# Designs tried in a protein design chat: VH-VL binders against UPF0305 protein MTH_811. Part 6

Target 1, 155 residues: UPF0305 protein MTH_811, of Methanothermobacter thermautotrophicus (o26902)
Amino acid sequence: MKGSDALIMALRNMAATLGVYDLMEVRVFLERSCRFVQERYRAIYVDAYMSMVVDSVLDLKAGFSGTPEMDDARYSLRDALKRLDEINAPTIVGLTVLYRTYVKGEPLHPPGTPFPGGFEVEKKDGVHYCPVKDKQSDNPEALCDICIARQSPLP

## First folded at step 17 (VH-VL; from r3 with light chain T31S)

Design m4
Fold by ESMFold2 at other seeds, look of step 19:
Structure m4 (fold): chain C 155 residues (1-155), chain A 123 residues (1-123), chain B 107 residues (1-107)
Amino acid sequence: as target 1 above (155 residues)
Amino acid sequence: EVQLLESGGVLVQPGGSLRLSCAASGFTFSSYSMTWVRQAPGKGLEWVSGISGSGGRTYFADSVKGRFTISRDNSKNTLYLQMNSLKGEDTAVYYCAKEGEWPKLRYSYFDYWGQGTLVTVSS
Amino acid sequence: DIQMTQSPSSLSASVGDSITITCRASQSIYSYLNWYQQKPGKAPNLLIYAASSLQSGVPSRFSGSGSGTDFTLTIRTLQPEDFATYYCLQSWITPLTFGPGTVVDFR
């Protein structure tokens, strides 16, 4: 909990100075990471991701005071930080990943985010499932390897 | 009331250097990204450079990269543009601009602009 | 880098007219397009952000539409204060790029 409080304070301090150029870095990152998304779904994917980023920033600016939840994290904080550093993740992307994973315990795509074929991120028996996790495995800019969600089962 | 005031525009020779300032008031300066935009006489608007609220992240148009640097002093509420190796094509009115407010900032816009300062690069 | 074009480059109109200005991007910028108005000797003023959202204090005779690569600015019932130059700006990614401008002159 003590370590979690330091993380929240660091994230709040970062959030205080984020602006348009940080948002543009998210969009540059998105263009690299969504090139395998079918073109007809890219606008929905982009909008969902930007909403998740903006909501994370707004939560931190409002002084989120909840107790951090760490129960669903599959990867250590050390591993996540190494991965973010390896890909030169923009500050705001790193903030969002750390907030979602180690403060909220939520997957990088919100539950209910739509994907091609009518699939979506689901939660069953305390486990989050993502329909596209395996499709991103060969993309070096994707963060699916540190996302708490598992690949959705075959039909 | 948000106010932005550019200064430092003068006549300089090609190859010269010049530092522009933008004095800010009426808002918490360190919370906002800032931008420089220029306009050559009789021409359109050109984005030049941007800087994050902390000053740690900076961005440049290709036409000025390596020649211009951007900085801010948050204790003095002042934005700077250091212009080196000046060329005739750098002749323009230089505006500073403030980004808008959250949550609308999701859409990335600039709501307040200074009056501009004229830089002339000529032999 | 994203190229922006505008059409027309200039137009002449009378008070009371309705006019449209078109802006096109070289790639999808979704709805990340701003419209600015600039009068001679003055700084630009924001009219519209997010392609269609009117900035506070801007008259309702201004409207914007479009997404992806094609965008329009419409001014209905043109007023004397609307004679100016209009620029679109893509704010999707750096480097930010303006359209070349559209001059709206009094006929």
Scores: ipSAE 0.754, ipTM 0.936, lowest interface PAE 0.6, mean pLDDT 86
Fold by ESMFold2 at other seeds, look of step 18:
Structure m4 (fold): chain C 155 residues (1-155), chain A 123 residues (1-123), chain B 107 residues (1-107)
Amino acid sequence: as target 1 above (155 residues)
Amino acid sequence: EVQLLESGGVLVQPGGSLRLSCAASGFTFSSYSMTWVRQAPGKGLEWVSGISGSGGRTYFADSVKGRFTISRDNSKNTLYLQMNSLKGEDTAVYYCAKEGEWPKLRYSYFDYWGQGTLVTVSS
Amino acid sequence: DIQMTQSPSSLSASVGDSITITCRASQSIYSYLNWYQQKPGKAPNLLIYAASSLQSGVPSRFSGSGSGTDFTLTIRTLQPEDFATYYCLQSWITPLTFGPGTVVDFR
């Protein structure tokens, strides 16, 4: 069984039992992140993140179609699992990260996610750019080191 | 049709133990988080405890933490609340409740409730 | 822990009246607010989730509004069966917390 097939099957099994308490664990995680978002943008940020999490769960419940993006060498599955374990990530957070990174090949923050200063995650010429990736390098709770997005260029 | 039926509520002395059951039918039990909510006579509603669909994650109100245990047997479609070191303030009707459906569940709500079972803690 | 308050604690109304009940949270809960109705001797029934979304089978005379910390439940054209106690519930994070309730009595 290929690594992607085993991963997808494991994620589907996890998704089958997720519920309101798992969603509340995401919200605790989000409250830590929201301290870096100006108050006027927090509702939009929360909604975008919860939508991304919910969409990931729904995709897994419905059955994934298409070709998984497992082979991106910069984000070893082994390293991602170790990192998620190190921070004791909630089950649903781990599911979302693994699905987005290794099955969809998409960044952890959706394009259009707002950041301070009016910056956002962008997609340009097939590459995702995150305005805060380099600023997160010394945050032990951040998952930016396993995110496929690159740092946005300086203006 | 979704049905939830609590049982096991009786008169118990302070310091005693009691296990409540909630029998579930009409839905795939293991796919849903479950919740216990209580209501003391003449008082409001108080969330007591919650449990994930797999049974692997559990949550408790501070008033019961360390004294109550929540569990489920997915093969028997049954939710349990083990209550130890019971106190007078634990006297209440205990309800079990089922979480709602995806995708609306992103807004976290409980759509079906049992009829409740009365626990009385008195000497 | 998120504290929830409700106002008024009780009210008296006549059939046909429109009434409002308010609920306040001690911090933002965005739209993660449920409203429940409870009749004497019965389990609570869900009326509204996500602050303003009406649960299936609930009469359209019920409506909810608000986000952040301030929320309202409105009952238009009050009916005899609407005599009950109403509770708000924040479902943003654990521990889940209910408001203290609002008793709606007929005059």
Scores: ipSAE 0.755, ipTM 0.936, lowest interface PAE 0.6, mean pLDDT 86
Fold by ESMFold2, look of step 18:
Structure m4 (fold): chain C 155 residues (1-155), chain A 123 residues (1-123), chain B 107 residues (1-107)
Amino acid sequence: as target 1 above (155 residues)
Amino acid sequence: EVQLLESGGVLVQPGGSLRLSCAASGFTFSSYSMTWVRQAPGKGLEWVSGISGSGGRTYFADSVKGRFTISRDNSKNTLYLQMNSLKGEDTAVYYCAKEGEWPKLRYSYFDYWGQGTLVTVSS
Amino acid sequence: DIQMTQSPSSLSASVGDSITITCRASQSIYSYLNWYQQKPGKAPNLLIYAASSLQSGVPSRFSGSGSGTDFTLTIRTLQPEDFATYYCLQSWITPLTFGPGTVVDFR
């Protein structure tokens, strides 16, 4: 049995019991990150993040028909699990991070997600770029160190 | 169809204990978070407690934290509320409620409620 | 914790009237607001979720609006079965909090 198959099975089993209280724990987590978003963009940020979480749960419940091929060059699963444990991530946050990182090969914030200064996550030539990855290295609650996105190029 | 049937509400002395039950049918019980809401006579609604579908995550209002325990037996399709150290302020009708369905559940709502069971705490 | 207020606390109305009930949150709850109707001796009944989305089977004379901190429930062409108590509920984060309720009485 392959390691990725065991992960997908575990994520599906977890998804089967998620509900309103798990979603509220995401929103508590979101309120921490929203304090860094310009006021006029907060509703868009919240909506994008909640959509990403809900889509991840729905994909796992449905068996994610049309699943893309996974890229083997991902960050260590062991490091991701340790990081999620360190921040006491809610079950649904952990599920979403692991699903996006190791099943879909997508960054933790979808393209178009707004950040301070009006910058966005962008996808070019199959690679995701995050405007704030390097700036988050000293934030103990950031998950950028396990995100597949690269830092947006500097001038 | 979805049914929630509460039981166990009686007259209890202050300091006493009581366990409420909510029997569920018509849906896959273990897939849904469940909630207790109470209403003191002539008063408004107060959220009391919630529990995840697996039973592993529980939530409480400050007014009952440390005195009440919520649990579920998914093999019996039954939700429980264990109430200890009861006070006069705990006198209320207690309702159990079921969360709604995906994908609308993103907006966190409770679509089915039981009929309620009356708990009276009095000397 | 998020405090919810509701206005008015009560009102008297006649069949055919249009009425508006307001609910205010102590912080932004975006659109995570539900409205419930409750008749004496009965459980609450969900009317509206997501601030403005009607629950299945709810008559179109009920409508909800608002986002952020300020929300309204409107009942157009009040019917005899609409005399009840109405509660808002914030469903953004725990602890969940209801508004104190609005009693709608027949005049």
Scores: ipSAE 0.755, ipTM 0.935, lowest interface PAE 0.6, mean pLDDT 85
Fold by ESMFold2, look of step 17:
Structure m4 (fold): chain C 155 residues (1-155), chain A 123 residues (1-123), chain B 107 residues (1-107)
Amino acid sequence: as target 1 above (155 residues)
Amino acid sequence: EVQLLESGGVLVQPGGSLRLSCAASGFTFSSYSMTWVRQAPGKGLEWVSGISGSGGRTYFADSVKGRFTISRDNSKNTLYLQMNSLKGEDTAVYYCAKEGEWPKLRYSYFDYWGQGTLVTVSS
Amino acid sequence: DIQMTQSPSSLSASVGDSITITCRASQSIYSYLNWYQQKPGKAPNLLIYAASSLQSGVPSRFSGSGSGTDFTLTIRTLQPEDFATYYCLQSWITPLTFGPGTVVDFR
């Protein structure tokens, strides 16, 4: 079987045993991310991220039907695994990152996720744009360096 | 019908050890995280420990870290709590609880509880 | 760790009353709050999850509200079976923490 098939099968096996404690580890991870988000936006951000995580787990539990994106040379699986290990990412966070980035080809924050100033993650011409990607470069816990989204252009 | 049946609660001396069991039926045990919650006589509820469906990820309250171990045998549908270095403050009814169902599980809740088993730590 | 408080610690009420119990978290837990009912010698029963979502089989006279740090449980038209102890639980992060409980006694 191909390397992408092995990844998908590993993620499906992991998803079968995820539960409340794994979800709580996502929320601990989110608290680190949320320190850069103004308080009035945090509830919307948390809800969007948790929805994305839950949807990823449900997709894997139901059996994946999409086309893997592992052949995109810009996003080395080895580099992603190293990055996840460096930040000591929880199992479910790693599953979500690998699923979204290398299986779905989708950003870690869904299109329409709100940011301060009314900015959003957008998809244009097959490319995802994140309004804050460049601003996360000094956050050692951020995963933006392995997210497929590019920095949004100025208005 | 989901059933959780705890056992093993007895009188033990301080410094002793005890293993509690929780027998599960009516659901695919390995797919669910499990939890121990205790209640001292006349007192409130205290979360003690949790374990992932595979058994590979475990979680503990500060009051029991280093003294208690949680485990499960998915081939026997049984959850365990190993309690070492027991103290008077560990005297409680111990409940096991099952997490709820996907997708509502995103809000993290426990829908089925056992009957509880009484542990008494006294000289 | 997230501390949970409840108010009042106890109350006396009559059948038919409407009562409100308050729960407060030491930090935002968004909507990750459960309410449990417990009678003596019995396991807790889940009433409400996600702050306001009623568990299946729970009577509609129970309702929950709030988000962030302040939450309420309301029981409309109190029934004889509602005399019990009520606990809130934050389920946002480990360690999970219960409130100290509110005893609802028959008057």
Scores: ipSAE 0.760, ipTM 0.936, lowest interface PAE 0.6, mean pLDDT 85

## First folded at step 19 (VH-VL; from m4 with heavy chain F60Y)

Design p1
Fold by ESMFold2 at other seeds, look of step 21:
Structure p1 (fold): chain C 155 residues (1-155), chain A 123 residues (1-123), chain B 107 residues (1-107)
Amino acid sequence: as target 1 above (155 residues)
Amino acid sequence: EVQLLESGGVLVQPGGSLRLSCAASGFTFSSYSMTWVRQAPGKGLEWVSGISGSGGRTYYADSVKGRFTISRDNSKNTLYLQMNSLKGEDTAVYYCAKEGEWPKLRYSYFDYWGQGTLVTVSS
Amino acid sequence: DIQMTQSPSSLSASVGDSITITCRASQSIYSYLNWYQQKPGKAPNLLIYAASSLQSGVPSRFSGSGSGTDFTLTIRTLQPEDFATYYCLQSWITPLTFGPGTVVDFR
């Protein structure tokens, strides 16, 4: 089986045992992220992130066949697994990162995720842009170094 | 038909140990997180512990951490609670509960509960 | 840990009354709040999840509202079977925490 087939099967096996406590671990992770989000945007940010996580789990449970594997050194599966292990990421966070990055080819924050100043994750001409990628360099739990999104250009 | 049946509740002395069981049937046990909730006589509900479907991730209330161990045997469809260093405050009816179904599970709820087993910690 | 409070701790009401029970969280739990009903000697029964979504088989006289920190359970046209204790549960993060309960007795 191809590398992408092995990844999809591993992700399906993980998804089969995910439940309320795994979802709560995402929310603990989100509470750390939300301290950097202005209060008036937090509910929208939380909802978007939880939707992305839940949709990822539902896709895997439904037998999603996958997008072709992204073959870019920035997105090496081995590097992502090492990074997730280094931060001791919860199982469901790891599942979401791997699914979004290597199966769907989508950024770790979904398009439309709001950020301060009215900025959001955008997709232009097939490329995803994240307004805060460069600002996350000091966050030890950030996974921006393995995210497919590029830093949004300044206007 | 989902069924959860707790057992093992008895009178035990302070400092003693006890293992509770919850026998599950009517669903694919290994696919669901499971939970212990207790209720002291005349008191409210208190969450005690939770465990992932695989058994690899466990969670505890501060009041029981280090004394209680949640586990499961997916080949026997059985949830366990090992209770050590028991105190009078642990006297309660202990319920096991099953998490709900996807996609509603996004909202994190428990849809089936056992009828409970009484643990009494007294001299 | 997220602390949950409920008000009132008890109330007396007559069949046909409308009653309201409130639940407050010590921090935002967004809409991750459940309501449970418990009758003496029985296990809890789920009424409402996601603050306002009615569980299947629960009568429409039950409704929930709120988000953030303040939540309300309303029972319209109280029936004899509704005399019970009601608990809110925050299901946002571990450790899960129940409210202390509201006892609804008939007058």
Scores: ipSAE 0.758, ipTM 0.938, lowest interface PAE 0.6, mean pLDDT 85
Fold by ESMFold2 at other seeds, last read:
Structure p1 (fold): chain C 155 residues (1-155), chain A 123 residues (1-123), chain B 107 residues (1-107)
Amino acid sequence: as target 1 above (155 residues)
Amino acid sequence: EVQLLESGGVLVQPGGSLRLSCAASGFTFSSYSMTWVRQAPGKGLEWVSGISGSGGRTYYADSVKGRFTISRDNSKNTLYLQMNSLKGEDTAVYYCAKEGEWPKLRYSYFDYWGQGTLVTVSS
Amino acid sequence: DIQMTQSPSSLSASVGDSITITCRASQSIYSYLNWYQQKPGKAPNLLIYAASSLQSGVPSRFSGSGSGTDFTLTIRTLQPEDFATYYCLQSWITPLTFGPGTVVDFR
């Protein structure tokens, strides 16, 4: 069993016991994190984020057998675990971050997630771009520093 | 066939302690979060406590925090509520409830409830 | 904590009537609202989750609507078995909070 297989198995075991209270912990986390989202966009943002979390949990519960991707040069597992511990992330948030980063190779916000100014996370030429990554570098509760997305180019 | 059966409700004096049980069957108990909800006679429903499938994460209403402890024994398919420092306002029927199924669980709901067990706190 | 209110506190209706019950949250709970029915001496039963989705086995005469802070349960063509107390529940975040209930009795 290789290292990525051990991670997937651990994530599957964690996913097996997740439920409504874990989902509510995501929502508490969302309310703290939505300070950068204007009120008129919050419903769409919340729905996109919850869909991303739920899809991650469902994939793991179904025994996802995709090809894991890991890129230790940019986003080491050790750095991600340290960051998640620093912010005392809820179990389900940590599971989602690890799954998306190291198993799917996808950003923490799905493409189409709305941001102020009408911007969104995009995928171009195989690379994900996030419109707010650089602006979140000083936010102690943001996870942008371990997100695979790059900062969007200037408009 | 999901079944939930609460037990342990009795008359107890103020300041006393009591442990409630909820026996579960018909589903993989450890895969589901469980909940206690109570209802004082003639009153509405009040959420009391919740616990994750593993038992590692617990949640309490402010009115019971520090006095009640939710726990589970997954090897016995049993949910517990330890109630200490009981007060008159704890008099209620106590229900255990099971969360729903994925994927609809994203909407956070409780699809099966036990019949309830009556706790009476009176001098 | 998210406070939930319901209106009316009680109502009287006849078999065949259509009624509405409203529920209001003190902050946005988006669509994370359940409706439960409870008959005297019985446990609550789930009717609706996600504000408007009917639970399996619930008759189509029940419907829910709303999002954000304002929600409505509608019962069309009331049947004798629908005379009960109805509670909304916000399931957005802990602590979970129920509305105070609406008693629907037979006139």
Scores: ipSAE 0.763, ipTM 0.939, lowest interface PAE 0.6, mean pLDDT 86
Fold by ESMFold2, look of step 21:
Structure p1 (fold): chain C 155 residues (1-155), chain A 123 residues (1-123), chain B 107 residues (1-107)
Amino acid sequence: as target 1 above (155 residues)
Amino acid sequence: EVQLLESGGVLVQPGGSLRLSCAASGFTFSSYSMTWVRQAPGKGLEWVSGISGSGGRTYYADSVKGRFTISRDNSKNTLYLQMNSLKGEDTAVYYCAKEGEWPKLRYSYFDYWGQGTLVTVSS
Amino acid sequence: DIQMTQSPSSLSASVGDSITITCRASQSIYSYLNWYQQKPGKAPNLLIYAASSLQSGVPSRFSGSGSGTDFTLTIRTLQPEDFATYYCLQSWITPLTFGPGTVVDFR
């Protein structure tokens, strides 16, 4: 079986048994991961992140139709797995990261995710831009190094 | 229709052990996380334990960690709670509960509950 | 752990009254707040999830509001079947925690 087929089959099998306790583990992870987000932005960030997770789970349950991007060097599966293990990511977080990165080819922060200064992730000419990618380079729990987005241009 | 039926609640001595069962029907049991909630006589509700659909992830209230073990047998559509080193404060009606449905499950909730089974820990 | 409080602990009311019950969390739980109704000798019944969304089959006289740490359950035009104990539940993170309950008694 092709490597991408094995990945999607594993993700689909994981998704079949995810529930409220897995969602709560995402929220515990979020509290650790966004402690540096200004309080007034946290609710919007949490909602956007939970939407991304739920949509990923629902897509996998429904048997989504995307084409895996397994050969893209930016998205080394081995490096992503090492990173997820290093931060002890919950199963559902790992599923979401792997799904978005290697199946959908989408950034880890959804378009419209709010950031300080009124910036957000956007897509232009087929390229995703993240306003905070460069700012996260020293955060050991950030996953920006496996994210497909590029740093947004300076204003 | 969804049905949950707890059983196994009896009088036990302090320090004793007891296993509760929750028989499930009317839904694909293995696809749903399950929960135990208890209520001491005249008191409020207390979450006790939870378990993922596969049975591979388990969660416990601090008051029962190390003494209680949640498990499930998906081939028998049955949820279990093994209760060891029982104390007087474990006296309660024990309910099992089923999580809700996707996509509303995004806002975690429990939509179906059993009738409860009474555990009494007394000399 | 997230502590939940409820107010009042009990109240007496008549059929036709409007009542409110409040629930407070010790930290933000955003909108991850459920309300349950429990009658003597019975299991809890879900009324509201996501702070304000009515569960299927729940009468429209029940409503919920709030986010963050402060939440309210309102029952307008109280009916005989509404005399019960009401619990809030935070479902944001484990361990799950219920409020201590509010007993609504017939006057």
Scores: ipSAE 0.755, ipTM 0.938, lowest interface PAE 0.6, mean pLDDT 86
Fold by ESMFold2, look of step 19:
Structure p1 (fold): chain C 155 residues (1-155), chain A 123 residues (1-123), chain B 107 residues (1-107)
Amino acid sequence: as target 1 above (155 residues)
Amino acid sequence: EVQLLESGGVLVQPGGSLRLSCAASGFTFSSYSMTWVRQAPGKGLEWVSGISGSGGRTYYADSVKGRFTISRDNSKNTLYLQMNSLKGEDTAVYYCAKEGEWPKLRYSYFDYWGQGTLVTVSS
Amino acid sequence: DIQMTQSPSSLSASVGDSITITCRASQSIYSYLNWYQQKPGKAPNLLIYAASSLQSGVPSRFSGSGSGTDFTLTIRTLQPEDFATYYCLQSWITPLTFGPGTVVDFR
């Protein structure tokens, strides 16, 4: 099937069987991301990201629904699926990306996620901004190109 | 009440094969990842293998990779470990273990273990 | 892979003593550390998850602390049933790795 209802049904079915090994695959993925976070803040970053993943799984287990309209043509469901396939994303990473992007309309790093220099993902006038989006263009495992957040404006 | 009952441990010769079973009851088996852990006589615990609730994702320690295959049959509430090319160092009690519950599972833990089944690899 | 060490390897204690067991990881595992108790001939039993959270039914004389690479299990007022082997387990990433164990014997 096609459309948001088929996506939500697939995500709920996947969420029912996720467990410790899926969570460990998120943590392997996080180990690469922590390169850009100062060591003393890595625990806060890890906690925020794991909370976001767990909340996504719990929402799907509880049966939440709804897909916000895409507000950026540069990221489509087709592009996201192709990108996730290209990197062989673990099931739980794919679930989180698709849920956050196409059901919640939220960025792949939660608002408040810390970055070097004390910068954060922020929401302003209904648009999410990521301080590092453009800096990830040469990282083949980064998912920033399908994230709904836009690059934070230049100073 | 959660119960895990391993079976199939016997004496086998080096190079032989053996399939272990773990019968599960008291919980919705397909909703939980499952794990095999072993303990050689007089030694510590060693993680062997894990499997997702659906059975589609599997994980192995380097010491068993390519020789052991974890699987599950969710219609029979049973976890399996197929062990091939057995060596003396595979001699151990093999335990199956169940992962814990959401949301605390974010911290990854195993709350119930079976009684274990002894595998002896000796000529 | 993440290597886990434990100290001491063994200790002797009397009923009523307070003891401390330490566990160290070769890299940060944040708070993803379990403690297990194992009695002779029995399966391991979960005591603590998330470094410091007591599993349901575990007596309050058990406590855990630490984060990052250094972790401690403390048993206050040892009881006869506490003489056992104790293992830490890192549950941060695969392959999961146990510490080598600490045998707690009576004197």
Scores: ipSAE 0.751, ipTM 0.935, lowest interface PAE 0.6, mean pLDDT 85

